# Designs tried in a protein design chat: VH-VL binders against Phosphoribosyl-dephospho-CoA transferase (mdcG). Part 10

Target 1, 226 residues: Phosphoribosyl-dephospho-CoA transferase (mdcG), of Bradyrhizobium diazoefficiens (q89xp2)
Amino acid sequence: MTSPCKHGDRPPGRHDLVFVSPAGWRAMLDARDDLAADSLLARWPKMRWPTIRRRALPHEATGVALGLPLPPSAGKKRVALLVEIDHVASVARPPSLQQARAYAPRNWWPTLDRLDGLALRHSVDARVYGSLAWQSLTGLDYVTGRSDLDVLFEFRSETDIDRFVADVAAIETSAPMRLDGELMSADGAAVNWREVHGGASELLVKSIERVVLLDRHQFISGATGS

## First folded at step 23 (VH-VL)

Design yb2 (from y10 with heavy chain K56R)
Fold by OpenDDE, fold request of step 24:
Structure yb2 (fold): chain C 226 residues (1-226), chain A 119 residues (1-119), chain B 107 residues (1-107)
Amino acid sequence: as target 1 above (226 residues)
Amino acid sequence: QVQLVQPGAEVRKPGASVKVSCKASGYEFDSYTIDWVRQAPGQGLEWMGRIIPLWRIAKYAQKFKGRVTMTADTSTSTVYVELSSLRSEDTAVYYCARDSWEGYYMDVWGQGTLVTVSS
Amino acid sequence: DIQMTQSPSSLSASVGDRVTITCQASQDISNYLAWYQQKPGQAPKILIYDASNLQTGVPSRFSGSGSGTSFTLTISSLEPEDAATYYCQQYDDLPYTFGQGTKVEIK
């Protein structure tokens, strides 16, 4: 079992799983008549499935902005929700590669194992998001023949990012799926690993607060707020 | 195995503060909510509040607002509760408890810390 | 706040007896109710969650039932080691609240 890297204090991040209290679910759903007919949404709190933290829209100044992705069988609709902070019952990190492995197609297993080993060697905490994560969380079918493997790589200041992404790219060459994902710094800022691997001088950096172009060196050094 | 370890006892004078630690092990610390529950001698259980370690957000029972502070240290997998302006009525066993994954019921408890407030 | 009321406050029963403890909520909490056992000098231990789910490792003589506002903990055949205080707790909404407890003694 890969021991996940313990990260220090970080802000609420993208891809964080958010569990909502029963009262919170009632409040959210009662406020949304447009969702009343959706049987899967009615089932969601009963199954104790999480939501995912998303960036708030400009008109969502108060509360916690949440997302709920429905599976392909339900049209892949993304439901936007807003909950009061007091109704957040728990927050969890996305599932690890190891946790998600059992829910992945068998032909994905070698790639998952290689990525897990790579992350461990580089002291990177690797988490799964996207279709595989939701498949593991719900047991519903999210992964299809067109699905990418989405991985969040939480790195430290000591991480050789250039070497790491090169190794990720090497793994992808033999992978049965496309490897998508983000490199995330301690402050919660994240960039697509392919941008870093491509050697771009400027990176599209995403956080819970904003999306900005940032100098590569600034991002790597953790100076994302300057 | 999942464990929450607390100190055995604390003694304070009225008006002082007490900080009780709860060290967690055997699970992913930052993905579970921790509750604090106290029990006065011969009395029932009283919920004090909770903390969500990953976001470091806490919610307190109204009774303790202004006197209680809950914190989490992810580097040491430890949660703390601090209670200030102590009174004799604050004499109790203080328990930390891990919630279920969704943050609902308390599935693992610390052994408790006896806090005695006496002049 | 949601009020939880247990009944009885105490009871005495013999080994082998069927014991029933009830918990009443002041409002509908669906099945968001847990039962805990606390022995003297020990921390509480969860027995039942979601009103009727037996926690792993808990003897099958324990069972929970009910929904909405009325809940029941049942010990089908009381054992000597079951001497304890039992608490119900709602987790439908904050603040979490407990029943006042039921002390079970063995005759």
Scores: ipSAE 0.939, ipTM 0.969, lowest interface PAE 0.4, mean pLDDT 95
Fold by ESMFold2, look of step 23:
Structure yb2 (fold): chain C 226 residues (1-226), chain A 119 residues (1-119), chain B 107 residues (1-107)
Amino acid sequence: as target 1 above (226 residues)
Amino acid sequence: QVQLVQPGAEVRKPGASVKVSCKASGYEFDSYTIDWVRQAPGQGLEWMGRIIPLWRIAKYAQKFKGRVTMTADTSTSTVYVELSSLRSEDTAVYYCARDSWEGYYMDVWGQGTLVTVSS
Amino acid sequence: DIQMTQSPSSLSASVGDRVTITCQASQDISNYLAWYQQKPGQAPKILIYDASNLQTGVPSRFSGSGSGTSFTLTISSLEPEDAATYYCQQYDDLPYTFGQGTKVEIK
């Protein structure tokens, strides 16, 4: 294959944090009585908390599809939002492991530190999503005793993915929680790390556009090369 | 530590175009919106538009419709504004500015690029 | 578009004076307003965000107040280094707009 190494040119994708403008929040709340009446949802624009990019449904061809995960105390529901592109004020990458550490249960810290060290050794950008991410972003209680650690591993073309997932598996052996991690290529295509470690011949590849089964070797070769 | 670096000056004739760069450092480039603001000599600040680098989407002020393009190169942490069909009234200092994380106000500014349009 | 009107356009004051600059929005913008300071030959610098929040590192003699359509920047005791032009800016809705500026001179 003759593909060059991709430089950190990441297209729009899943897990992107999206900040809605004041005008965007006003327009949505004016149109949606169910949102306007919810006291926790009323706090969202006041606290300047982000939302999260989600895959659009067919009827959502116009606008930007967003999700707003509520904490367990509010039923752990995910509110679907749809906003105009002009009401997207800012877009950010998910929190890093380092940023999220202070908000994690203390018994998770050794696992987070080992994952951070592993990511450094392999030149992988490790981010959190799910309950720990939202706990770090909002300060609300999202993490429970049954929570997974949801990690997004953004890798480079030079990353030895098979060795990386073997090292992740070794870390999980002593972890106090399940590691629910995704390996994400520069194109924003992602697979579950366990499928790669388990030797599956086909992988479930997720992107903002679609979910497809792809041959293992095609994903690994394409994901580490350009 | 957080910096936006721009070239100092550019000179153009009326009818030409100019492309001004803004190189970011000291923060996660992809996670912040960048605005472009210009200031004619002795005058106030004028918002030109903004770009969201991670998604490579931009919004422009109506005054510049059809003449302005903003782009981002995430591999070099650089944004650009290109203004075409230049007129003498486009003579100004052109600033790039980084928004707050939520994209609301401009918390870091470049030093500005003086673009002079003269015949 | 949301129009921002500052008053006065310029003023001259002595060191130690209390200086007040006002900014009027053409519609309710809640607290979505920032104040910037621009010294001669320099880029603008953020002073206050969300109408009343002082940016880190800005001297406490600066304060902001107001909500809705009327906003005020106050310098409680003018210092020589405060000679500058001050701009308000709304970020309630696009396009973002600035006031025309208030030039503050010492004397």
Scores: ipSAE 0.855, ipTM 0.931, lowest interface PAE 0.6, mean pLDDT 90
Fold by ESMFold2, fold request of step 24:
Formats: C-alpha cells, sequence, structure tokens
Structure yb2 (fold): chain C 226 residues (1-226), chain A 119 residues (1-119), chain B 107 residues (1-107)
C-alpha cells in the first residue's frame, strides 16, 4: 500500500542519535537488572555515547524506544532501551562522512574522499550509519572485513538525483567494500540509492515507522516541505 | 567560532509579549540542545527551559508554563523564546546557551537580550 | 526540584589569596555539576564541568572537587581578573537549577 508524503515537521528520523540524561540512565538501570550487570553497558553512560531511535515494541506504548548496538565482539547484540521523553537530553544527526574518515580502514579512505567530494559538489549532506558510525562514535571495533559502508545522503530539492546516483555507482566500481547508501529527503524518509539508479518509477520509502511505495515525484516533494 | 547572537535590548509594556531570537553559527545547529536562562537585575541565573531543535520539542520550567513558548527554525539556525503576559518582574537579561553535545551542561552562551517591562 | 545552595554569598579577598566557594545539592547529583563565571555586563562562561573537569582555555588556578551533594570551586591564587560572580548548576535532572551565586571582589 502506498501513501502520499506528509507535510510539516521533520519527524524523528531513522538514524537520529539520542543522548539519555543522567536521570534517564538511572531510571533504566534501576528497572533493568540485565543492563546493570553488563560491563559493556555500564560503560555507555560513563562514556556518554549516544543511542539510536528504534521501532517501538507493542508493549512500549509510551516513551522513546532506543537501541544500543554492541560491537561484534559482544555478539552483534542490539540492546533495547525505553526512556521517557523528558530523559532525552539531546538529539544529534549521524556522524558526517568527514568525521568518520579517521576511524575507517585506510583502504577505505580514497572511496570516502571521493564520496565527500561528490556530496559537496551536489550540496548533499553525507553521513554514516552502521558499523563505521558506531566505530567513530565509540572507538570500539565495529568495522570488519565483511562490513559495508553505510552512507546516508541527505539531498536538497535542487539536487540532480539521477546524476548523483550515477556518480555514486561510478565510485563504487573502484571501492574495496559494498556501498549501502540511502538517499534521504528533508522529511527523513529514505530510499536505497540503487533503486533510484535503476530508474524505478516507484520507490520503497523507509521511515522510522513504516515502509511504503511512493512515486519518484512524491518522494522528492518531501525535500521542499522541511 | 561557535557563536550565539541575540538582539541587545527590547522594551515592552506590562501585558505585552516579547519574542527573543538566538542565531547560531559555527556548529551543527540541529545536533545540540539550546537552553534559555534569564537573570533579573541584581539576581542570579534562572533556567526557563530548553529546546531540542532536531525534534522541535521543548521542556519548560513550571514557573513559566503557559506563558513561554520555545521554537526552532532549522533553515535559519535560529531559536526563539516568546514570553507573554509580561509583568515588571519579567525585566531581565535573557540568555540562550548551547549545551554540550550530550545535552548536559551549557558550554556556549549568547551575550543576552535585555528585556525591560515598564509602565 | 533539586535545590543548589552556595556559600558564601559574597567575599572579598586579596590578589594571591586562595579562594574556596562551596555548593550543596538537596539530593545526590553524582558529579553532574558545572561551575560558571560571570563578570559584570557579560554572559556566564563555563569553568568546570562534571564537578572537576577544567574547560579548555580556563586557567589552571581554577579547580573543582566533590560529588554527591557537596562541591567546591577553588581559585588557588586569586588574580584581579577573577573578580566575578560564580554559579554552580546541576544537570542531574530537570528542571536544571543554579546556586544563588557567590560574588568575589578584590580588596
Amino acid sequence: as target 1 above (226 residues)
Amino acid sequence: QVQLVQPGAEVRKPGASVKVSCKASGYEFDSYTIDWVRQAPGQGLEWMGRIIPLWRIAKYAQKFKGRVTMTADTSTSTVYVELSSLRSEDTAVYYCARDSWEGYYMDVWGQGTLVTVSS
Amino acid sequence: DIQMTQSPSSLSASVGDRVTITCQASQDISNYLAWYQQKPGQAPKILIYDASNLQTGVPSRFSGSGSGTSFTLTISSLEPEDAATYYCQQYDDLPYTFGQGTKVEIK
């Protein structure tokens, strides 16, 4: 089923980083013996690392549903957290491509530099998510030899998206990793760059709450509303 | 490099409203919480509330609830505080302040806007 | 609300003196406390965060200590430019609250 893009405010995004207040951490640890006992989770509030927005489970009717991705050495576990809205201290955009570069394997650097240059030429805001993002945020080892590069491209209404994705495809041909890139409109909805490159007239649009098919034009119209 | 710019002064009569701007530059506006703090003449600092610009959500101190509104305009990197039904005791300097990245303490302050409420 | 009480309310000291300002919280706030300096006609400026961490660019004569409910700001050797009002602020829980301030004057 498809629906038109909604107008208005940018809703909380799929990749928003969420910082929990001291009172919020205290409340969660008091309520959750499993969190209190885990040595890696004990580091999270001490290091002041963010969490990430996730879909709420059915019993989580109120509050803000958050995820805490653990590194591969801890079994690739994603810890589910739930906090009151008043315990959200800060919300941030994902790390920029430039910020993440220092934490990437060196053989990734030419690809990151080309993507950063491309994004600048098109006035696209390039961010990372996934393993490289969490490696840059925490300094822990998230990136492996099998890791994709997960890039979020936040485009503007004036961006020539078809030319942009063609240039992304050209960069990937020489890349040492698979490029798992998403194009995100200003209202926080995203599509995979390959689907756009393939010329689809309808796109699988992902947001924090749902996945829908939209016409290519409907997806673009969200960029002018935020 | 990080800068919060506010207008210098505003004058209002009792019962009016005032809307104070705070324009941010030199950092990623959407990724930092902004607090509003006021200071009456000869008095200490009083927290009014805070806004999280990326989600456009605010929390207000109970004393101001019903009279205060905080908003953010991402396209201009500007936050606003609006205080209505002004009284003479609302005469104060109104500061905006950017929090640390995790939203805990106020690491950069605007120079303040003097709001004078007089007969 | 968490009440923050500073002492003294004011003090006068000579250049070179050691100055200590205290801040008491009405409940345990761990180390979630900042100290700010405000000179006349200026905005506050952060000095110390997390009770004891010196902000970049702040002179090393400033230090902070304490945890739980009791905190101190120390100026090891007072300088003329340190004449200001100093505020503590807790950020353990909303609403954020400040101490009433301590005015430091140079004799």
Scores: ipSAE 0.861, ipTM 0.943, lowest interface PAE 0.5, mean pLDDT 89
Fold by OpenDDE, last read:
Structure yb2 (fold): chain C 226 residues (1-226), chain A 119 residues (1-119), chain B 107 residues (1-107)
Amino acid sequence: as target 1 above (226 residues)
Amino acid sequence: QVQLVQPGAEVRKPGASVKVSCKASGYEFDSYTIDWVRQAPGQGLEWMGRIIPLWRIAKYAQKFKGRVTMTADTSTSTVYVELSSLRSEDTAVYYCARDSWEGYYMDVWGQGTLVTVSS
Amino acid sequence: DIQMTQSPSSLSASVGDRVTITCQASQDISNYLAWYQQKPGQAPKILIYDASNLQTGVPSRFSGSGSGTSFTLTISSLEPEDAATYYCQQYDDLPYTFGQGTKVEIK
């Protein structure tokens, strides 16, 4: 009888916001001569903007792997950073739908509100990542006419996942943007909601540690064999 | 309103351990770092360490390494500091403090817990 | 570790006086400095962050200045309720360190 993962034992997530200490920023930037010419990157610590947790590359055996997405105006470059754990100053959850709403295009508001209501009804914690999240975090222009809405849905063992994703799909039919996103279990394993909605027997499950194909039932039941 | 609530006082004998709680409310608990700071009677402020609740990672001041453990319980929005092998010199008011969103300065403090170590 | 040297250790001033407290860091900490006020029997309260930003709800008679290694807290016109101990704190790097404190008494 695998003890239900207490809400308190969530591993670091792929979408967690990571704030780095001033000393940590200096250390990271000093180690990267290739980034010295990037004015926006130099401004990042001054503006107190966060980074995002990413999966470590095979050669990144030590430290915390961080990502920094630059806005479209800066070429949409994704900067990979590595920081020592001691220089992590704070870690935060991604913005809620409500928090991000004020920074979204007005035509997105109805969809955001519907998703927020849906999440509430199903006791799902919904967070925004991708372009809208970064627009809300930085105040810079990340959202374009081609941008998707990226939502992370943290579900519980009691969540009717099939019904939930069906409702998400229904909302998308009237949405001005594509709805992308992941369903995340309590153990931090995540799958694209469209794979679940499509009825696939095997799901591509992503965590901070690995990417694996799992049986649909195994994922939904939380029996991710870690 | 953001609040950090601590117990009023704890009394321990030398060699014992003390665990002080800090219950947070009025904000998203798991998105803010908590610091522990102590103050001996008539003395200044001393930083003990930091806990990041979402990742449950802690960093301690060198002085307390091996004797201090900081933990976070997200289900109850409570942070704990445990200090073992207590000495008379550990008599102090222990404060938990919430950091700013980026985890830099301490913007909200608990009321403090007086820990008295006496034979 | 970054050492914070605060001066003076204590001062006595009259109501309406201008009070100045200084803090010196052992290395360049840019503007990553906070000032706290602690009244007897109470927890510290933040006054200033990032060397010069006034915390919300703090009276405008308080101000912070400085960068690098030298910082100053100023009370433009001392009020009776300002009797307290004041501390500077750096958050440039761990471990966080405080100044020794400055006790401000009213004459």
Scores: ipSAE 0.938, ipTM 0.970, lowest interface PAE 0.4, mean pLDDT 95

